# VHH binders against o13800: the designs that were tried, part 5

Target 1, 230 residues: o13800
Amino acid sequence: MNQVTQFSGNSANLMLYWILKSYYSRFDRIMWIDTLGTFNPAALPLPCLEKTMLVRSFDAQGLKDAVDELESNLKSSEDQAYALCIDSFSNPIGLLMAQGNISFAHAFMMTLGRKCRILTRKFRLAVYLSTSLVYIKQLHLSKPALGNSWPFCLDHSYILEDQQHNKCLVHCNQSRKDLLGCSQLFLLLKGSFTHEYLTIDFYNGTPVSVSSKLHVSPSLYHSSTLNSPS

## First folded at step 20 (VHH)

Design bb2
Fold by ESMFold2, look of step 20:
Structure bb2 (fold): chain B 230 residues (1-230), chain A 123 residues (1-123)
Amino acid sequence: as target 1 above (230 residues)
Amino acid sequence: DVQLVESGGGLVQPGGSLRLSCAASGFTFSSYAVGWFRQAPGKEREFIGAITSRGNTEFYAVSEWGRFTISRDNSKNTLYLQMNSLRPEDTAVYYCAARYGTKLMYYEDYDYWGQGTLVTVSS
């Protein structure tokens, strides 16, 4: 709550559905911005859908228009808890960058990201967004898209790593709280994420319990002692 | 001077389709966001969807997802609503409306309204 959380990877949209399935009762309103045309209402419970506004955005300006609409609604309903899901944030920004004015596209992206973060501080708003991964050949690793400045707009960032046997490891590579190095395992069952035990509280942005050490690439591996709520 | 005129309503069987049109005049249509609302007898006016002035962003109440599609043609000053898989509970008067600026979800904030077209879904 009151934070901007990023999920990066091929299955990042499944995290957005899992977030809403898990926490929709804590929000009065939900906005889903679909920039890919892939929104799947069957992935969400009917009570969740009934409080959700779907936004279809066709370019970066459309993404800004959606956030401007959200801001107007927040100002009108300051007592209400709101969730914003963006699937994906990287697609319309990437299209804008492809038009050739990289400095403009970067400034547009940072202004929009700063706006989202400011809104989470001013209002009862949680923002969850998805981005692509970019592979770095020299280092044999992947990192979230959108470059080195983008992380300054985020409170938490997670990288999704698909594993064998229909598992996905969600690993925190950036946290404004005590989540750095924490991981959550999901099992893909019938196109949805499920879990046996929750290790991360994705609503509060805190660890649930001390995580076991994980064996991942060096860029994703962090082993630290974490306190968890009891 | 401002006029919004809905058309295309009528009687249709469950599972059928209708396409509603809204012809605009007396204002610069391409500068306004436009939306569709409906009101069933004894119920409050309900948001269906809206589309920005440039047509680059569409907003929908998700309960109508997959069945209703909003579109606009600025060269003809016309807004459309394609309605598929109609159900008896879709029976209502359908209104188009125009809004300058943001705040597209609430009927109270819209600047101009049509008179409505009746859609009846029954066998």
Scores: ipSAE 0.739, ipTM 0.879, lowest interface PAE 0.8, mean pLDDT 87
Fold by OpenDDE, last read:
Structure bb2 (fold): chain B 230 residues (1-230), chain A 123 residues (1-123)
Amino acid sequence: as target 1 above (230 residues)
Amino acid sequence: DVQLVESGGGLVQPGGSLRLSCAASGFTFSSYAVGWFRQAPGKEREFIGAITSRGNTEFYAVSEWGRFTISRDNSKNTLYLQMNSLRPEDTAVYYCAARYGTKLMYYEDYDYWGQGTLVTVSS
């Protein structure tokens, strides 16, 4: 049986926080959608918070509503840049699946994901997602709890608890010891923003000259369906 | 006749709590998103938070996160604002508003407004 792991605490959202800490000056407006009730304002600087709208979504439809709200406020202008953080994307969808609404959950996930992708193309919008992982016991491998189509929507994807990534650098200024145990995948949807200078230190403080771009192998997206939390 | 009537305002000491209510009538409350705004003397009207029609999503100004909580009861056509750990800077007239649709962050987009209730935080 595959096990789906979810984010469980504020300390595990280091990557999302660090992204904003590092890049908030590039954005005019930031929306943080909290689906877990774990948002920690103290993790962000005041200037970042001043341009951040916090959204608390309690279900999948609520998540959609939040994204719709964002969309309604986006302007097609080079003078306006936006950031969307969703923590986590998979949580409300997983709830649907747990209720037996699997087909609906899948459709919902894809529709919402596609919408976010489209928005990143139409507007100067960066979208950052956290999501659950599914541990495949037979393969001793974790994968994102997302469908097969997701890799096509992503600029970057990072698994935080993957031993295969211990020597990789990803977009967060945190050590491996701080990130391990989070059971999250960080996703950056295709868009107008790059984060080439952000790195996670998986070398216990030893800097290396390695590309900051890290992608989850498409082979990990072997399931066409979102996996529900177990 | 559409009406939004705020209540629960008053004088409170710093660190105190208040719960504001907004009673709605004259429209289908459950179909509207509703929100809270405040305006201090000499300042612009400030967004506090909003809640969708179904109550499954809440929007907050981050500065108010943790202190203020928005909720609604559609069966009572009522919007609530729980305010904790109040500060002198929270002194303002608090308004409830209703919006049909999106664009909940700016007061210009709301369809209906209450008359407001004064909250004074002072020692």
Scores: ipSAE 0.777, ipTM 0.917, lowest interface PAE 0.4, mean pLDDT 79
Fold by OpenDDE, fold request of step 23:
Structure bb2 (fold): chain B 230 residues (1-230), chain A 123 residues (1-123)
Amino acid sequence: as target 1 above (230 residues)
Amino acid sequence: DVQLVESGGGLVQPGGSLRLSCAASGFTFSSYAVGWFRQAPGKEREFIGAITSRGNTEFYAVSEWGRFTISRDNSKNTLYLQMNSLRPEDTAVYYCAARYGTKLMYYEDYDYWGQGTLVTVSS
């Protein structure tokens, strides 16, 4: 049976930290949902941490509870800009699958993914999702821990939007159904705040600035520097 | 009558550890999220952490992350706060609170409160 594993050499998604380091000033509040137990506050500047709520979610229901908490906060503070980071979105799903709760896992993924998407449309909310890895024993390869239901919940290409409804496209060079040999898939939901144009390395989560496009592509670039405080 | 009773407070040296407990009675503890707050002299009450009714999600102020851990035992109607690496600035009255619902970060949203227990960190 396939096992959910942490990314080799790095337990946390470096891209999440990089994004917050780069854009935390645009948000009034940040929620970081840690499903892996690997949150590293040292990777974020103090001003970012001061507006961050850290959430430890131990299972899928816990993750749902955390998102419900976020929703409540959004409803009570509609004038504030929020960021949600989930590291990782796939881990609780993988746990459910490992327990044999496959149908529930898929339903959960779709429901929670949809909820996050809806929230980005209703509120000033940016959502950043990372994935864990699944090791495929037969192939001796890993892939991002994405269920088959994920493509039905979210578009392949995502849109970042600012308060004025300016839009930027995020393009994925790799099919969601064919990610063998890749590492974490970094997901940006429609409705999130605008960012610089980036190419994201699927294998290491390394960001590369691009002049006119946002890309996600598999590569073997080193990304250890992303955890360094700015 | 609803009661939340904190215990475990006291004097500790910097770098020391302390474990606070909050015993709940008079309501269905397992149906409530519960949390810890503290208030230092001359300061506002601040959020430390909270835990959902089922205990499968914990919320923290990041400033306290790594040093403080919240947990609960529903079979004992008890909330805990493990505090490590204590600092003088951690000196405060620590309060236990219970909330039926969401919005766990703000003290205004909690339904029940304890009387508090004093923690003093001093050399």
Scores: ipSAE 0.758, ipTM 0.917, lowest interface PAE 0.4, mean pLDDT 79
Fold by ESMFold2, fold request of step 23:
Structure bb2 (fold): chain B 230 residues (1-230), chain A 123 residues (1-123)
Amino acid sequence: as target 1 above (230 residues)
Amino acid sequence: DVQLVESGGGLVQPGGSLRLSCAASGFTFSSYAVGWFRQAPGKEREFIGAITSRGNTEFYAVSEWGRFTISRDNSKNTLYLQMNSLRPEDTAVYYCAARYGTKLMYYEDYDYWGQGTLVTVSS
């Protein structure tokens, strides 16, 4: 069953490219929603690009327009497998929230998220989306953006911590199917896995497992704030 | 009654540029999504891109990304396609089309069509 999966952090879009680079042959069609104007076709092989529709929009209405188009395509082609990638979901929603009517923005966000989940249940659809992290000073940690209700629209949520040498530590934040680290992400990518977290080398495109019996306070959330635009 | 009229086609050297225009009349242009397709000799009609009725959302076949840009001007009832870095493989008849609602990637779903304009890219 295809599901709604979130990746949060500065390198979240690299996970989206990595997933498509690794698995585009499993999908008949791909829709990529680019809300930042940063889509990089050089990151994907030509056969992947040939089945990809790029949607460019820089506001929340564009997310709705794209999902409405996707829904119509799914209804017309129920036997085809689709991937939806959204880079970034948090930016246009955050801008809508900043306009002052928080109740409207929240309802818009939740309606869209619920629709994506429903579509993954009714059709052969996988949804991958990226969001930013928000630093919470009182707790000395970063967490995915969009507040406390948003995770109810997700099947999986992963937090990315940038590492040296084009690598990224992937930590499972939430999974409906597994409470044990990154095992759900690894099942998506490879099979079964019991390690606490994954490191992905975006250059060679393979997951690297890291096992640890001892935990130090990881800089998972704290290091992400070093790149704040302020 | 309903008309979509393409213009701007012609002969161009490889590496050159063309801007295609599509003038609409006889229907409420601003209520329709509009798109560009092309058909090379011996090939199926191919989706290039589309833009929503308000112009806020653009859809593209990604294999053409970076070379072609779709836009619209609702005050002039006109759709545009800017084509850069043209290659001989871009030689085709280019069509504009209008669609009420969704389902923008397949030519079978469009409501109104232009007659096409020929673009030839050769030395």
Scores: ipSAE 0.722, ipTM 0.871, lowest interface PAE 0.8, mean pLDDT 79
Fold by OpenDDE, last read:
Structure bb2 (fold): chain B 230 residues (1-230), chain A 123 residues (1-123)
Amino acid sequence: as target 1 above (230 residues)
Amino acid sequence: DVQLVESGGGLVQPGGSLRLSCAASGFTFSSYAVGWFRQAPGKEREFIGAITSRGNTEFYAVSEWGRFTISRDNSKNTLYLQMNSLRPEDTAVYYCAARYGTKLMYYEDYDYWGQGTLVTVSS
């Protein structure tokens, strides 16, 4: 398996939770697509969860189906503001690559990316994409999954976050080497924000750590630490 | 004739588990998304979850996350709902439904419905 196309199933994702915790009031509806099986409802406040639909996608086609569902909802409720969170975007694509379907994986990535961009232009929609991480044992370092595939498949900017949670904004120019040591990659598709009120300063935001508990009581929804918008 | 027949309902104690089944006939089950709804007395029908035709995507109401799991077996034309850690508030008639296409969150968009099966959670 090509190192650049590997995936671990570990997103180390803090940014998506931070975004929703901080800005859920800006959205009427939220769709969370979980491709990792690690969604943690306890990390989000109850009012956020009440407007959230959780989607489990098990492969690339499943991810596509989820986005198609979102599109259908958007068409039926054009006046509502939506947030789409995909945790992670890279995982189902990585699965395709692991199966030897690299060309198809790239084509799929481009198509789905384009679809998301189009939807954000047509509707009151914000799209937030995270990546899984790959641990390189020999270097004792992590990097975002799919590596150098990103600049070739998606027209995007993204934020690299190191283990100390330092952030850097990049524009499709990072090589595999540049990704080493990264603890999180957050993707922002070019042209995805057409509505100013849906724009979130995720770059200057500070993520909070969350546990990966799947079974929680409703009372725990109120105990999570809340980051305020910067 | 199109049929959806729910089974597995009954009386269960709080904290207990049930597995509901929905047997489909009279249409190409594998081409339809299918979902579970419930309706308590005096309340509106509410969405529990749905699963796409291929079974590779599941949709859930977050309120039921961690307790309820949806699955399907297309070879058996059957939809399942595993319910764990049941509560008195889960008492309702549970319905399976089938939808050809998208927009799975609302009951108004479904094409076919079962008769429902009663689940009672009580001490």
Scores: ipSAE 0.799, ipTM 0.922, lowest interface PAE 0.4, mean pLDDT 82

Design bb2
Fold by OpenDDE, fold request of step 23:
Structure bb2 (fold): chain B 230 residues (1-230), chain A 123 residues (1-123)
Amino acid sequence: as target 1 above (230 residues)
Amino acid sequence: DVQLVESGGGLVQPGGSLRLSCAASGFTFSSYAVGWFRQAPGKEREFIGAITSRGNTEFYAVSEWGRFTISRDNSKNTLYLQMNSLRPEDTAVYYCAARYGTKLMYYEDYDYWGQGTLVTVSS
């Protein structure tokens, strides 16, 4: 049996801010769901903020409500490109788990994730989810705190950050696609990997090499650098 | 009869604080999202923030983030707006509104409105 430890005490997610700084011009509207109470407007340029709606969600249901609000907005303005940032997706889940609602937490995660996926397919929407990591002791590796079934349920991409703050986009069983309207969930891993070239294969649990220039896994992943966005 | 009655407005110096209240009656307050808007002379109504029926989600105009906080007490049928670090540009009539359902960002989507309370920020 694997011992899994959830990382707590996450610092401000610089990657979410980075991605918005890099790509905010592609969006007409941005919804930032803050589950941590740590949103920092100063970290974003004014033109980005001008199109940003800030949402504070205090629990899982609140997060769902926020996404429902987004859905309503999308339906009323299908011509607009939206970005959804959730900082963090894992926090409400962690709260549920802490309350002993493990199964519910997992179900919630998958349901909400699926909804986000559907929305990305139906609308001009990019969804960026920051998430905590869980440490797998036996493997000496960490994975996103999104449950074991996450990779099998949704099209998703991971943005990994190494100790030097290099960012790599990992596409799971997908080719590189545009960030907007690609029907992908972009999972931003909060924190840095302990080893810059190692991560976990989220599908089979095996170690994989991470590089901004090489594929993480020829069979499962495609990676590309995000350090210089177009 | 549905009523939303704002209170707490008045004259305040720059940097000051005010807490607005909105007392609701005539409808099931706890079933509605409620929000705050403001309208300065010659300007359109501007969204400030909203809070869901359960109070577990708050929406803010990013420009007001950190200064304004919205909250509600369903047991009292009351909506609140805490305003800190007030600026002259915050001078406006502040309105509370109620919405059944989603789409909380735009004033056109709200079902009920108060008559407003004037907030004047001036030295």
Scores: ipSAE 0.779, ipTM 0.920, lowest interface PAE 0.4, mean pLDDT 77
Fold by ESMFold2, last read:
Structure bb2 (fold): chain B 230 residues (1-230), chain A 123 residues (1-123)
Amino acid sequence: as target 1 above (230 residues)
Amino acid sequence: DVQLVESGGGLVQPGGSLRLSCAASGFTFSSYAVGWFRQAPGKEREFIGAITSRGNTEFYAVSEWGRFTISRDNSKNTLYLQMNSLRPEDTAVYYCAARYGTKLMYYEDYDYWGQGTLVTVSS
């Protein structure tokens, strides 16, 4: 809540659906910005869909249009909790960059990211967005798209790594809280993410304090013993 | 004299499709966002969807997504609603409306309204 969170990777949209499936009861209203034309209402429970406004944006200006509409809605209902999901943020920005004026595209992106950040501080708003990964040949690694300045707009950033046996590891590569290096393992079942146990509280942006198994790899889960069952 | 005139309504069978049109005149159409609403007898006017003045951003109530698509052609001063997979509960008078600025989901905020076109979905 009150945070801007990024998920980067080919399965990042599944993370957005998982977020809403897990936390929709904590939000009064939801806006989903679909920049790819791939929104799947079957991935969400009916009570979640009933509080969701779907926005189709055709270019980078459309991201601004959607955020402007969101701001107007927030001002009209300042006590309500909102979620904003953007799938994807990187695609329309990348298309704007391809039009040739990279400096303008970066300024546009940064202005929009700062606006989202301001809105999460002024209103009860959580922002979750997806971006692509870019492969760096010289280093043989992938990192989130959108360059070196974009992370200044984020509270948390996660990289999704597909693993064998229908698993996806979600690991935090940036956090303004105590999440750096934390990981969450998901299982891919019937086109959606599920989990055996939760290691990250993606709503609050905090580690979950307890592992419930005999032992799990530290590279997969992070735990503590802060909470007692009751 | 602002006019918004809906057309394309009528009787259609369940599972069928209709394309509604709304012809605009008397104002600068390309400066306004436009939306579609509907009203069944005894019910309040219900938001279906809206599209920004530039035509680049569409807003939908999710229960209608996948069945209904809004579009506009600023060169013809016309907006459209494509309705697919129609059901008897879609029976209503459909209205187009124009709004200068944001706040697109509430009928009270719209500046100009059409007279409506009746869509009836029945066997």
Scores: ipSAE 0.682, ipTM 0.854, lowest interface PAE 0.8, mean pLDDT 86
Fold by ESMFold2, last read:
Structure bb2 (fold): chain B 230 residues (1-230), chain A 123 residues (1-123)
Amino acid sequence: as target 1 above (230 residues)
Amino acid sequence: DVQLVESGGGLVQPGGSLRLSCAASGFTFSSYAVGWFRQAPGKEREFIGAITSRGNTEFYAVSEWGRFTISRDNSKNTLYLQMNSLRPEDTAVYYCAARYGTKLMYYEDYDYWGQGTLVTVSS
């Protein structure tokens, strides 16, 4: 809550759905900005959908239009808790950059990011957004898109790493709190994320007690006793 | 002087589709956001969707499961609502409205209103 959180990677939209599925009862209103035309209402419970406004836009101006609308709603209802989900933030900004005036596109992006930060501080607003990863060949490394200035607009940034056996590791690579280096493991089941243990509180932006070996009792009884974790 | 005139309402069977139109006159249509609302008997007007003045951004109440699509043609001063997979619960009077600026989801903030067109979904 009161934070701007980024998820970067191919499965970042699944993280946004998981966030809302997990926390929609804590919000009075939800705005989902769909810049790709891929919003899937079947991924969310009906009570969540009933408080959700869907914004469809395919350009950077549409991101600004949506944030302006959100700001007006926040000013009218300062006691209400809002969530803003943006899937994706990087696509329309990237298209604006491709139009040639990189300086203008960066200024537009940073102005919008600062606006989101200001709104999360002034009102009861949580912002969750998705971005692409970009591969940097000289470093053999993928980093979140949008360059080196963009992270100054974020409270937390997570990189999603798809793994074998339908797993996805969500790793914190930036935090204004004590989440740096923390990870959350998800399983992909029928197109959605699920978890056995929660290690990150994505609503508050804090670690959950991460003594997983202390919280699990793996010595299940059967014909012989299994070793428990240490 | 200002007019918004809805058309295209009527009786349709469940599962059917209907396209509503709203013709605007007496104001600069291309400077206004425009939206659709509906009102069932005994209920308040509820927001369906809105589209910005240049048409680049669409807002929807998601409870209709993405069955409705709003669009506009500024050269014809016309707003449209495409409704698919209609259900008896969609029976209502449908209104178009115009708004200068932001605050598009609440009917109290809209500047101009049409008289409404009745949509009945029944066999």
Scores: ipSAE 0.740, ipTM 0.880, lowest interface PAE 0.8, mean pLDDT 87
Fold by OpenDDE, fold request of step 23:
Structure bb2 (fold): chain B 230 residues (1-230), chain A 123 residues (1-123)
Amino acid sequence: as target 1 above (230 residues)
Amino acid sequence: DVQLVESGGGLVQPGGSLRLSCAASGFTFSSYAVGWFRQAPGKEREFIGAITSRGNTEFYAVSEWGRFTISRDNSKNTLYLQMNSLRPEDTAVYYCAARYGTKLMYYEDYDYWGQGTLVTVSS
C-alpha cells in the first residue's frame, strides 16, 4: 500500500490562505475544516477570522458531519455567501485507506465530493480543497490522494505542482493533467462562484502571487442539475 | 427530568487554566451534540464551541481557537471545556447546552441548557 504523506504549510495549504486573504470580503461566512490540526489563525486577517467558523474533524465521518453542518447553515441563510475550506479533503480518506478500507474510502470521497458539488450549485458557496499526498514506492513519485476517478466526478478547477518544478506558474483553466508526480493539488469546485481565471505563481513551493477574477452567478442558485464532466 | 449541571467555575488569575465540566442527565446524551457558550454582563451569549454526538468533530469560535478545547465522555454523560491562557475578557457565566440537530453555532437552536457556572479572571 502506498504511504500517505501529510505536510503542514505546504503549497496547497498556503493556497487556501491566499484565497481567503484575497476573497474573504466577498463571503459572509467562512467554514474552515481542519483535518490536520494545523490551522494557523495568524495567517489570516482579523476581519476574515471574525466570520470564520473553525472545525476540527478527526475522521471521514467527522468531515461529513462538518459538511452537514454547513448544509444546515446554508439552508437557513440562503442569501449569504459562504466559503468552505477543507484542509485537507484527502486526509480523512487517506486514513481510511491506510486502515485497509479502500473501497469505502473511494465511495466516501465520491459521495462527499458530490455533496459539495451539489451545494455549490444550490447555494452561494465556494469550495476550496487542499490535498494530502500518496507516495508510490514503486515509482518513487507522489500524487494527490484523490484517486484516479476524482477529476471525472466533479466540475472543478485545479492547480497542480510538479515536483520537478521549483518555480511555476499554474493556471486553473488549464486542461486536465496526469496527477502522477504532482506534489500539490488545489481544487476549486465550480458552481455559484466561478473564476474567470486563477493563476498562482510559485517559488520554491511557496505561492508568490495570485491573480484571479471571482464572480458570483445568481443564475446557478437553486439548481438541481449537475454538470457532466468534460 | 433533563438536567445539565456545570461545575468547575471560579476565580483564576490571568494566564491561568480552568477545566469546566457539564454533567448531563434525563436524556440520551450520546445522541446529542453539546456545546459551550458564555455570557458576560451586559453582553449577548456567545458561542465558544461544540462537539458532535460521536465526538469526532469539534466546532470553535475562532477567537477561542488554541486556548479552549472541548471534549466529551459519553460513558459519563459529561462535557468538558479546558480553558488555558485565560484573560480578563474571558470573565463570564459559562453555559453548557445540548442540541439534537445541526446549527450548532446558534444558541437559539439548542434544546437544553445548564444553569451556568461563573468564571472570573482577575489578578
Scores: ipSAE 0.780, ipTM 0.924, lowest interface PAE 0.4, mean pLDDT 80
Fold by ESMFold2, fold request of step 23:
Structure bb2 (fold): chain B 230 residues (1-230), chain A 123 residues (1-123)
Amino acid sequence: as target 1 above (230 residues)
Amino acid sequence: DVQLVESGGGLVQPGGSLRLSCAASGFTFSSYAVGWFRQAPGKEREFIGAITSRGNTEFYAVSEWGRFTISRDNSKNTLYLQMNSLRPEDTAVYYCAARYGTKLMYYEDYDYWGQGTLVTVSS
């Protein structure tokens, strides 16, 4: 909550669905920005869908349009908790960068990222976004797209490593808290992430205590926090 | 005078398709976001979707995702709603509306309204 979190890799959208499946009861409203045309409503429970607004956009201006809409809604309902999911953030920015004016594209990206971070500071807002990985030949490794300045807009960054036997390791490569180097193992079952136990609290951005690690997976049960009537 | 005029409503069988149009006049259509709402008997107007003034960004209530598509043609000052796989629950009066700026989800925030067109889905 109140944080900007990035997931990078081929399965990053599955992480966004897992986030919402796990935590939708903690949010009053959800905005999903679909820049790839791949949103799958079957991946989410009906109560989650009922509070979700889908934004369909395939260019960088559309990301700004969606964030402007979100900001206006936040200002009108400051007592509500919001989640913003962006799948993907890197595609429309990458297309803008591929046009001739890279300096403009970079400024656009950073302005939008700073806006998201400011909104998470000012309002009850969690931002989760996906980006692609790029392979760096000289280093023989992959790292998140969007270059070296983009991480300054993030509270947490995770790299998804798809493994054999339908596993995915989610590894924290950047954290403004105590998550750097932490990892979470997911199992890929029928196109969805599940887990035997949690090692990371992705809502609060903190490691999970030993007692909490023994809880049953959210994918098998609906876990919800009780909100007191105000 | 500002006008928004819906057309294309009527009786449709379940599973059928219908295309609604909304013709705008008396204001600078290309400067406004436009949206579709519907109102079933005894219910409040509910948001279906909206599209930005330039047409590059579409907003949808997810319950209608995949069946309804919003579009606009600024050269004709016209907003469209393509409705597929219609169900009896889609029976309602459908309204188009125009909004200057943001806050597109709630009918209270829209500036101009059409009179509505009735869509009835039944055998």
Scores: ipSAE 0.718, ipTM 0.874, lowest interface PAE 0.9, mean pLDDT 87

